# Miniprotein binders against Neuralized-like protein 4 (NEURL4): the designs that were tried, part 2

Target 1, 164 residues: Neuralized-like protein 4 (NEURL4), of Homo sapiens (Human) (q96jn8r1131to1294)
Amino acid sequence: TLEFLENHGKNILLSNGNRTATRVASYNQGIVVINQPLVPQLLVQVRIDFLNRQWTSSLVLGVITCAPERLNFPASACALKRAAWLLRGRGVFHNGLKICEKFGPNLDTCPEGTILGLRLDSSGGLHLHVNGVDQGVAVPDVPQPCHALVDLYGQCEQVTIVNP

## First folded at step 6 (miniprotein)

Design a26L (from L5 with I26L)
Fold by ESMFold2-Fast, scan of step 6:
Structure a26L (fold): chain B 164 residues (1-164), chain A 80 residues (1-80)
Amino acid sequence: as target 1 above (164 residues)
Amino acid sequence: SKYRVTIEVEGDPEALKRVALMIRWLAEKLGLKVEIEVKDGKLRITIEGLSEELAKELAEYLKLLAEDWGLKVEVKIEES
């Protein structure tokens, strides 16, 4: 079953059988990674449980193509300069480069209860799903193996893995 | 002044195809024109009309992209 890895950002507390991640301090150090590779038939979904609106920006999600068990996570996912494909706000980022200005909804404005999903298609394209709706291909042809990553940054203080 | 980035990539043929597709997609999204050719057994990609800042960012990005696919890569930035 899907769980968050025990290797995570230092401000994270895992609960609910490692299916809920809570950022217990500050606005950063909130990266979590799913425990198994994102393979083409797998839809990984998280629900936004709690937003603290004292912060301006919110969660980041995407994939990393490096081994997550060996990572010393930076303060934020956006500091990853290689092996990372990220969705932040309305942008798509790879290795620090903004490769798309507007993709899907603005992640900084998604309310509590929003379900965000990541899925690879048969061609290796990364899809974002929002409340069950496929937003299209955010990133084509992601190298494999890759792992789904969520950065509980800023406003987003809690997410829970939800099954279809 | 305008700059150009040239990348030469060598390695597994399937990985070369993947990198070429990604670079074509990126060029489309950024509104850039890209030239792709096979020369002396290497995949050669040239992007022109770049600012100095964008050329440096693209050169670093393309190098890391190719390395992420396990490919041998050489990147050159030059004023045009």
Scores: ipSAE 0.145, ipTM 0.548, lowest interface PAE 5.2, mean pLDDT 84

Design a26M (from L5 with I26M)
Fold by ESMFold2-Fast, scan of step 6:
Structure a26M (fold): chain B 164 residues (1-164), chain A 80 residues (1-80)
Amino acid sequence: as target 1 above (164 residues)
Amino acid sequence: SKYRVTIEVEGDPEALKRVALMIRWMAEKLGLKVEIEVKDGKLRITIEGLSEELAKELAEYLKLLAEDWGLKVEVKIEES
């Protein structure tokens, strides 16, 4: 079963059998990682449960290709300069470089109840799904193994893993 | 002034194909002009028309990309 790893950002509290992540302090230190590698055909989905509009930006989604079980997470996912492919706002970032200006909907404006999904296609292309709708290929070829990452940054203070 | 970045990458053939795919895709998304050539068992990539700052950022990005795939790179940045 899909769960968030026990190794996570220091402001995270896991509940609901490690399927719900809550950021209990500040605006950062909210990185969580799924407990299984993102293999082709696996759709990993999270629902936005709670937004705090005091902050201007919101959650980041993506994948990392380093082993997450013992990783020392930075304060935000965007500080990862290696082995990271991230979706933030409307941008696609790889190892700190913005490689696409406008992809999919603006993640900073998704309301509570939105279900966000990550999936690899058979060619290793990373797809974003929003409320069940495939937004297309955000990144064409991600190295394996990779792990789905969610950064509960800014406005997003709680997410829950949702099965299809 | 405009700058040119030339990169030579050597290593596993499958890794070279994946690096080339990523660079072609990135260049298309950023509107960059890229030439890719295979010669003497090495992959040579040339990117033209860059600002100095973008040339430096791309050179660093490409080094990290190659390292992620277990490859090594030789990079040259020059004014064009």
Scores: ipSAE 0.220, ipTM 0.610, lowest interface PAE 4.1, mean pLDDT 85

Design a26V (from L5 with I26V)
Fold by ESMFold2-Fast, scan of step 6:
Structure a26V (fold): chain B 164 residues (1-164), chain A 80 residues (1-80)
Amino acid sequence: as target 1 above (164 residues)
Amino acid sequence: SKYRVTIEVEGDPEALKRVALMIRWVAEKLGLKVEIEVKDGKLRITIEGLSEELAKELAEYLKLLAEDWGLKVEVKIEES
């Protein structure tokens, strides 16, 4: 079954059989990674459980191609300069470069209850799903193996893995 | 003044193909014109019409991208 890895950001507390991640302090140090590789057609989904509107920006999600089991996570996912493909706000970022200004909905404004999904297609293209709706290809040809990552940054203080 | 970034990449043919496809896609998303040439098993990519700031950012990005694919890369920035 899908779970969050025990190796995670310093401010994360895992619960509900490692299927719920809560950021218990500050606005950062909130990176979590799914426990198995994102293989083609596997849909990994998380629900936004709690937003703290004290903060301006919100969660980041995407994939990394480095091994996550012993990775020393930076304070925010956007600090990753290699092996990282990330969605933040409306932007798509690859190795720290913003390669798209407007993709999908603004992640900084998704309400509590929103279900966000990541899936690779048969060509290795990374798709974002929002409440069951495929937003299209955010990034083509992601190297494998890769791992789904969620950064509980800013407003987003809790997410839970949900089944398709 | 405008700048150009040129990279020469060599290594595994499948990795070269994937890097070329990714660079074309990034160029399209950024509204940039890119020229790609294959000669003697090396991939040469040229991007022109850049500001100095964007040229530096792209040069670093392209170097890291090639390294992520296990390729040997040489990057050059010059005024054009």
Scores: ipSAE 0.281, ipTM 0.672, lowest interface PAE 3.3, mean pLDDT 86

Design a29L (from L5 with K29L)
Fold by ESMFold2-Fast, scan of step 6:
Structure a29L (fold): chain B 164 residues (1-164), chain A 80 residues (1-80)
Amino acid sequence: as target 1 above (164 residues)
Amino acid sequence: SKYRVTIEVEGDPEALKRVALMIRWIAELLGLKVEIEVKDGKLRITIEGLSEELAKELAEYLKLLAEDWGLKVEVKIEES
């Protein structure tokens, strides 16, 4: 059963059996991590439940390859400069470096109700799924084990893990 | 001035292949020319024509990438 880990950003409140994450303050300190490794073919999906459009940017999705249970998360996922592959806006980032300028839809403009998914293919390629549609390979070969990460940054104040 | 970044990586052969693939991919995305050599069970990667700032950023990035794969890595930055 997929759940968010109890180790999370300071502004996060978990509910619904640790399947819903709510950012209860400010615009940052909203990182959550899935409780088990993202193994090949496992599709991890979250639904955007609530957007506060006072903020400019929105959620970040990705993977980390370090052990998440004891991590001291920074204020935003973009500040992770080690072991992190992230999708933000239309960009793909590795350890703070933008490695692709345009991939998939703009995550800053996805409306409430959008379902975003992360999956590894058999070659370790990281895929983004949007409302059930595979956007292709964002990162060709991610080190394993890795863990799916969601940063409820800016506009995105609530997400819920959903089944395929 | 122009700078060169050289990375030499050693360790598990499967991990070396994956690091090489990632570095090729990133170089293509950034529009950089990269040279990859295999010698004495090590991967040697050279990237040239960089600004000082980009050379420092790439050197740190490549070091962290190799360490994420559990590999031993040496990165050098040289003015060229």
Scores: ipSAE 0.000, ipTM 0.253, lowest interface PAE 12.2, mean pLDDT 81

Design a29M (from L5 with K29M)
Fold by ESMFold2-Fast, scan of step 6:
Structure a29M (fold): chain B 164 residues (1-164), chain A 80 residues (1-80)
Amino acid sequence: as target 1 above (164 residues)
Amino acid sequence: SKYRVTIEVEGDPEALKRVALMIRWIAEMLGLKVEIEVKDGKLRITIEGLSEELAKELAEYLKLLAEDWGLKVEVKIEES
C-alpha cells in the first residue's frame, strides 16, 4: 500500500499508518516521498488537510529520479539541484530552474480539501490531477525509476494519501 | 547588457543526444534562443540574450545537468 517513507524532512511527523504527514515547525524542512516508484498509470493522490495562512507560498509536488531512502533532504524541494521535476505555484521547475511559467492551477491558492494527483502516462509523461481532473502533461519523458514527492512548504502543514 | 552562455560537453553519444534534447525543450519553454552544434566530437551549446543573473543560473544548471548524465562539461559566460 502507499505510505510516506520514514526518510523525510526533519520537521515532519507521520501518522495514520504513515499515510498522513504533518509539518510541526517553521515553514520548511517538510519534504515527504511516497514509499514506491511512480510506475506508469499508478495515480498517487494527496489531500490538503490544513493550511496556515501565516505564510505566502504553499505546497510543492513532483518527482525525483534518485533513490529517496538515503537522500539528505534540503530545507525546500526547490533547492534540489539534481534529479528533480517540481510543480510550484503555476510553474514547472527542473533542478531549480523554472522551465514553464504557467501550467495548471496556482498551487499556492488551492484550498483545504483539494486532492492533488501525480501519474505517469505510457510515454513517461508526468500528469497533474486536481480534484480528479487531468491537467495534462507537465513534463514529457521523465526518467525512470522516479518517486512522487510532496514538499509541505509554507501554508501547507498537513496532507494525507487518498485512494483513487 | 546581455550575456551569452556557451557550454561544451563530451562523453557517451547517447547521453549527449539526450542532454541536447532536454536543453532544446527547456529553451523552448523559456523562450530562449539556443544553438546546438557538434564539432570535433563535442556538443557545443550557445544560449544568448540573457541577463547576468540568468546567465549565471543557467551556467550552473547546465553544468550539473551534464554531470548527472556522466558527461564532461566546460562552461563560459561572456557579455554580448
Scores: ipSAE 0.059, ipTM 0.492, lowest interface PAE 6.0, mean pLDDT 85

Design a29R (from L5 with K29R)
Fold by ESMFold2-Fast, scan of step 6:
Structure a29R (fold): chain B 164 residues (1-164), chain A 80 residues (1-80)
Amino acid sequence: as target 1 above (164 residues)
Amino acid sequence: SKYRVTIEVEGDPEALKRVALMIRWIAERLGLKVEIEVKDGKLRITIEGLSEELAKELAEYLKLLAEDWGLKVEVKIEES
């Protein structure tokens, strides 16, 4: 069963059997990682439970290819300069470089209740799913092993892992 | 002026293919012209027509990309 790792950002509180992550302070220090590698065919989904509109940007989704269980998380996923493929706003970022300007919907505008999913296809391509709809290939070939990451940044203060 | 970035990578043939695929994919989306040569287990990639700022950012990115795949990498930036 999927759950969030006990190693997470300083402002995170895990509940609901480690399936719900809440950011309890500020706007950052909210990185969480799924406990199992993202292998092809596995669809990892999270639901946006609570948005705080005092902040302007929202959650970041993606994968990291380094071992997450002892990683010293930075204040935001945007600070990861190695082994990181991230979806932020409408952009796709790899190790801090924006490699695609507009992909999928704007993550900063997704409302509460939105279900966001990450999946690898058979060729290692990273897909974003929004409310069950595949947005296509954000990154064509991700090194393995990799782990799904959610950064509860800015507006997004709570997410819950949901089954397909 | 314009700059050229040359990257030479060496290592596992499967990893070389994946790095080449990723670089072509990024180049296509950034509107960059890329020349890729594969010979004797080595991959040489040349990108021309870059601003100085983009050349430096791209050189650092390509180095990290190759290292993430466990490859030996050398990167060179030249004014062209």
Scores: ipSAE 0.138, ipTM 0.529, lowest interface PAE 5.0, mean pLDDT 85

Design a30F (from L5 with L30F)
Fold by ESMFold2-Fast, scan of step 6:
Structure a30F (fold): chain B 164 residues (1-164), chain A 80 residues (1-80)
Amino acid sequence: as target 1 above (164 residues)
Amino acid sequence: SKYRVTIEVEGDPEALKRVALMIRWIAEKFGLKVEIEVKDGKLRITIEGLSEELAKELAEYLKLLAEDWGLKVEVKIEES
């Protein structure tokens, strides 16, 4: 079964059998990682449960290709300078560099109830799914093994892992 | 005001193919002019028309990308 790892950002509280992550303070220190590698064709999904519109930007989704169990997380996922492939707003980022200007819908504007998914295709391409709809290849040929990461940044204060 | 980044990467041929694919993808998405020369055991990449800030960011990015794949890198940044 998919769960969030117990190693997470300092402002995170896990509940619901480690399937729900809540950011309990501030706007940052909200990184969580799925407990199993993202294997080809596995669709990992999270639902946005709660948005605080005091903040302007929202959650970041992606993968990391390093071992997450002992990783010392920075305040924001976009501060990861190594082994990180991230979707933020409409951009695609690798190791802190923006490598695509416009991909999929704007993650900063997804409402509560939105289900966001990550999947590797058979060629190692990373796909974003939004409410069941495949947005296409965000990143080609991600190194493996990799783990799905969610950064509960800004507006997004709670997400829950949902089964397909 | 325009800069050129040239990177030479050496190592496993399979890893070189993966790095070349990623760099082509980045170039296409941003409309960057890039020249890639791939030979067994060696990859040479030249990117032109960059601002100084972008040239420095791309040079560091490509170095880290290649190192993530276990490759050796040499980087040059030149005003063009």
Scores: ipSAE 0.013, ipTM 0.418, lowest interface PAE 8.7, mean pLDDT 84

Design a30Y (from L5 with L30Y)
Fold by ESMFold2-Fast, scan of step 6:
Structure a30Y (fold): chain B 164 residues (1-164), chain A 80 residues (1-80)
Amino acid sequence: as target 1 above (164 residues)
Amino acid sequence: SKYRVTIEVEGDPEALKRVALMIRWIAEKYGLKVEIEVKDGKLRITIEGLSEELAKELAEYLKLLAEDWGLKVEVKIEES
């Protein structure tokens, strides 16, 4: 059973058996991590439940390759300078460096109801899925073990884990 | 002015291979010229033709990437 970890950003409230994460304040401090490592072929999916359009950018999705129980979360996932592979807007970022300019749809424009998924292929390549559609390989070889991370940043104030 | 970033790493051969593969992938995506050499049990990677801003960003990234793999690393930025 996939759940969000109890170790999370300070503005997060977990509900629905730790399957729903709500950011209850501000625009940041909204990082959550899935409890189980992302093993090959496991598709981890979250649904965007609520967007607050007063903010400009939106959620960040990706993986961390460090142990999440030992992590002191920064205000935003973009501040992670180690062990972090992130999708933000249309970019792919590793440890704060933009390693791909244009990948998949713009995450800042995904509407409420969008289902976003992360999956490792058999070669360790990280894939993004949007509403069931595989966007391709965002990162060719992710170190393992890794854990799926969602940063409820800016517009995105609520997500829920969805099983396929 | 153009800048050069050089990284020298020591450690586990498999980790060295993974760092080299990631750097080649980044170089391909950004059209960067990369030179890789192995000498005296160290992997040396040189990236040239960079702006000062990009050189600083890559130097920090390469240092953190190598350290994340448990490698001993030295990164230098030089004006070319």
Scores: ipSAE 0.006, ipTM 0.314, lowest interface PAE 9.5, mean pLDDT 82

Design a33E (from L5 with K33E)
Fold by ESMFold2-Fast, scan of step 6:
Structure a33E (fold): chain B 164 residues (1-164), chain A 80 residues (1-80)
Amino acid sequence: as target 1 above (164 residues)
Amino acid sequence: SKYRVTIEVEGDPEALKRVALMIRWIAEKLGLEVEIEVKDGKLRITIEGLSEELAKELAEYLKLLAEDWGLKVEVKIEES
């Protein structure tokens, strides 16, 4: 069963059997990671439950290829300069470099209730799903094993894992 | 002035082909001129027409990309 790891950013509180993550302070220190590797064809989905529009930007989604169980998380996912493939705003970032300027919808404008999904295809390509719609290949070939990551940054203060 | 980044990557042939595909994809998305050659178990990538800042940023990125795949890398930045 999918749930968030007990190792997470300092401002995170897990509830609902570790399926809901809430950022209880500030705008950062909100990284959570799914407890199982993202294997091909597994669709990992989270729903945006609560947005605080005091902040400008919102959540970041992606994958990391380092072991997450004992990782000392940085303040934001974008501080990860290695082993990280991230979707932020309209961009796709790999190890800190923006490799695509406009992919899928702007994550900073997705409303409460939006369901965001990550999936690897059979070739290792990373896909973003938005409300059930495949946005295409964000990254063509991710090293294995990798782990799905959500950074409850800025506006996004709560997400819940949703099973397909 | 414009700069050229040349990077040579060595290792597993399957990993080299995967890295080459990813770099070709990135170059297309960024509108960069790139030349990719695979020979003798080595991948050679040349990117031209860069500012000095972009050349340094791309050189660091390509090095980290290849290292993430367990590959050996050498990088060179030249004014062109």
Scores: ipSAE 0.196, ipTM 0.571, lowest interface PAE 4.2, mean pLDDT 84

Design a47F (from L5 with I47F)
Fold by ESMFold2-Fast, scan of step 6:
Structure a47F (fold): chain B 164 residues (1-164), chain A 80 residues (1-80)
Amino acid sequence: as target 1 above (164 residues)
Amino acid sequence: SKYRVTIEVEGDPEALKRVALMIRWIAEKLGLKVEIEVKDGKLRITFEGLSEELAKELAEYLKLLAEDWGLKVEVKIEES
């Protein structure tokens, strides 16, 4: 059973058996992490439930390669400077460095109802899935163990874990 | 001024191989020239022709990448 960890950003409220995360204040402090390591072939999916279009940017998703149970999360995933591979807007970021300008669709423009997925292939490559469609390898050879992370930033105020 | 970044990493041979592969991939994506050398059981990686800002950013990135794989790392930034 996939759930969001109880260690999360300060503005998050978990509900629906810890499968729904809602950011209840501001635009930041919205990081959540999946409770199980992202092992090869496991597809972790979240659905965008609610967008507040008064904000400019939207959610960030990716993986962290450190143990998340007791992490002191920053206000935004973009402030993570170690052990973090992130997809934001059109970019791929590792430890704060932008390593790809355009990968997949622009995450800032995905509508409500979009299902976003993260999966490791057998070689440790990180894949993004959008509405069931594999976008390809965003990052090769992610260290394991790693954990899927979603930052409910800006427009994205609610996501729910969904099964494949 | 132009800068050179050199890192030397040591540790588990499988982890060294994975770090080398990832660094080649990142160099390709960033359009940077990279030299990778195995010497005395250590991996030596050199980037040249960098601006000061990019050299600092890349040095920090490479250090954290190696540490994420459990490797010992030394990083050096030099004006060239």
Scores: ipSAE 0.105, ipTM 0.533, lowest interface PAE 6.1, mean pLDDT 86

Design a57I (from L5 with E57I)
Fold by ESMFold2-Fast, scan of step 6:
Structure a57I (fold): chain B 164 residues (1-164), chain A 80 residues (1-80)
Amino acid sequence: as target 1 above (164 residues)
Amino acid sequence: SKYRVTIEVEGDPEALKRVALMIRWIAEKLGLKVEIEVKDGKLRITIEGLSEELAKILAEYLKLLAEDWGLKVEVKIEES
């Protein structure tokens, strides 16, 4: 059973059996991590529940390859300089470096109700799924073990883990 | 001016393959030409045509990437 770890950004409140994450303050300090490693064949999905359009940028998602249970999270996921592969806007970032300009849809414009998924293929390639549609390989080889991460940044104030 | 970044890494063969694949993929996505050579159990990667700012960012990034895989690494930036 997938749920968010109790170690999370300080502005996060978990509910619904740790399956819903709400950012209750400001625009940052909203990082959450899934409770088990992202292994091949596992599709981790979250639904965007609420967007506050007073902010410009929106959620970031991706993977981290360090142990998340006791990690001190920075204010935003993009401040992670080690062990982080992230999707923000249309960009793909690794350890703070933008390694791809245009991948998939613009995450800053996904509406409420959008279901975003992360999956590793058999070769360790990281895939983004949007409303059930595979967007392709965002990152070709992710070190394992790795963990799915969502940063409720800016507009995105609530997400819920959903199963097929 | 244009700059060249050269990275030399050594260590576990499996880790070297993964780093080489990742660097090749990044270079392709950024539209950069990359040259990869294997010599005496060391992997040498050269990327040219960079601005000074991008060369510095890329040099630091590649060093951290190789270190994350437990590899010994040396990075050089040169004007070209």
Scores: ipSAE 0.036, ipTM 0.486, lowest interface PAE 6.9, mean pLDDT 84

Design a57M (from L5 with E57M)
Fold by ESMFold2-Fast, scan of step 6:
Structure a57M (fold): chain B 164 residues (1-164), chain A 80 residues (1-80)
Amino acid sequence: as target 1 above (164 residues)
Amino acid sequence: SKYRVTIEVEGDPEALKRVALMIRWIAEKLGLKVEIEVKDGKLRITIEGLSEELAKMLAEYLKLLAEDWGLKVEVKIEES
């Protein structure tokens, strides 16, 4: 059973059997992590449930390779300096450094109802899926074990884990 | 007005190989000129043509990357 971990950013409230994450304050402190490792062939999907248009940027998603149960969450996922591969806007970031300028759709413009997925291929390549469509390899050679992370930053105030 | 970052890393041969591969991939994605030399358990990486801000970010990033692999690392930033 895929669930969000009880260890999360301080502005997060979990509901719906820990399958829905809501950011209840501000624009940050909204990091959540999936409870199971992202093993090859596992597709982890979240649906954008609610966007607050008073903010300009939106959610970040990706993977972390550190132990999530003991992670001290920074205000934003992009502040993670180690063990983090993230997709923000159209950029790909590793440990805070932008390593790719244009990948996939702009995450800051995805509307409510969009389903975003993360999957590792058999070679450890991280794929983004948008509404069921594979966008290709965002990051090669992700170390394992790794865990899917969603940062409910800015506009994105609620996501729900959905099955394929 | 352009900057150069030089990283020297020493340690386990398999860890050096993994760091070199990752740096080559990052350089390709960022369109950076990278020079990599590997000899006798030592890896020297030189990246040129950087702004001061990017040089500082890359120096920090590469140091942390090497340390994550358990490698001994020295980093230098200089105007080129």
Scores: ipSAE 0.012, ipTM 0.403, lowest interface PAE 8.7, mean pLDDT 84

Design a57Q (from L5 with E57Q)
Fold by ESMFold2-Fast, scan of step 6:
Structure a57Q (fold): chain B 164 residues (1-164), chain A 80 residues (1-80)
Amino acid sequence: as target 1 above (164 residues)
Amino acid sequence: SKYRVTIEVEGDPEALKRVALMIRWIAEKLGLKVEIEVKDGKLRITIEGLSEELAKQLAEYLKLLAEDWGLKVEVKIEES
C-alpha cells in the first residue's frame, strides 16, 4: 500500500491512512515522500485536492536518491541540491540547476482535481503523467534506489495518493 | 563577455557513459553548444558561450554530477 512517510516537512498533517497530506501553515515546509521506492512499473499518483490562490507558485514533484526515513527536510524541495531531481513550474531541476526550461504542462497552473503521476521506465527514465497522459521523459537514467517526493509548496495545500 | 567550461572525468566506463548522456541531454534542453571527446581514457566535455554566472553554476553542477556517479572530476572555467 502506498502511503506518505511519517517523516515529512513540519507543516504537514497526514490523514486518510497517511494517503492525504495537508499543509496547515505558511507556504513551505511541505515536503512528503512515498513510503516505497519508485521501481520500474510502479506508477505513483497524487491528486491536487486544494489550491490557495494567495500564493503564486505551486507544488513540486520529483524523486530523491537519499534514504528519506530520517532525512531532515529543508523548507523547500529546491534546497535539496544533491540527490534530487525535481519538476517545478515547467522546469526540470537536478542538483539545484535547471536542466530543462519547458517540460510538460506548467505545474503552477494545474487546477484542483488534477492527477499527477511519476513512473520509471525500464531504462531508469523518469516520466511525468498528467491526468493519465504520459508527458515523456523528464529525466533520463535516475539512480536507484529512488523515492517519489511531493513538495506542497505555495498554492498547493492538499494532495491525496490515488490508485490507477 | 563569454565563458567556457571544460570538464574532464575518469572512472568506470559505464558511469562515464551515463554522465555523457546526461550532459548531452542538458545541453539540448538548455540550448547549449557542447563538445564531447575521449582522450587518454578520460571523457572531456567543453561547453561554450556561457555567461560568467551560468559557467560557475554549470561547473559546480557537473562536479557534483560526476561525483554522484563515483567519478574523478576536474573542472576549468575560462573566458573565451
Scores: ipSAE 0.042, ipTM 0.504, lowest interface PAE 7.2, mean pLDDT 85

Design a58I (from L5 with L58I)
Fold by ESMFold2-Fast, scan of step 6:
Structure a58I (fold): chain B 164 residues (1-164), chain A 80 residues (1-80)
Amino acid sequence: as target 1 above (164 residues)
Amino acid sequence: SKYRVTIEVEGDPEALKRVALMIRWIAEKLGLKVEIEVKDGKLRITIEGLSEELAKEIAEYLKLLAEDWGLKVEVKIEES
């Protein structure tokens, strides 16, 4: 059973058996991590439940390759300078460096109800899925073990883990 | 002024190969020319023609990338 870890950003409340994450304050401090490693072929999915249009950017998702259970999270996932491969807007970021300008749809414009998925292929390539559609390989080779991360940043104030 | 970043990494041969492939992929995405060579069991990566700010950003990035793969790394920034 996939759940969000109890180690999370300070503005997060977990509910629904730790399958729903809500950011209850501000626009940041909203990082959550899935409780088990993203093993090849496992599709981890979250649904965008609530967007606050007061803010201009939205959620970030990706993977981290460090142990998440005792990690001290920064205010934003993009402040992670090591062990982090992130999708933000249309960009792919690794350890704070933007390594791809346009990949998949713009995450800042995905509406409520959108289901976003992360999956590793057999070669360690990281895939983004949007409403069931594989967007292709965002990063060709991610070190393992790694864990799926969602940053409820800006507009995105609630997500829920959904089964395939 | 133009700057050069040189990084030397050593460690597990499979990790070195994977880091080299990742760095070539990133260089392609960023439009950077990168030279990668193996000498004395170490991987040497050189990137030239950078602004000072970009050189600092790339140097930090490459160091952290190699460390994420469990590799020992030395990074050098030089005016060129």
Scores: ipSAE 0.227, ipTM 0.593, lowest interface PAE 3.8, mean pLDDT 85

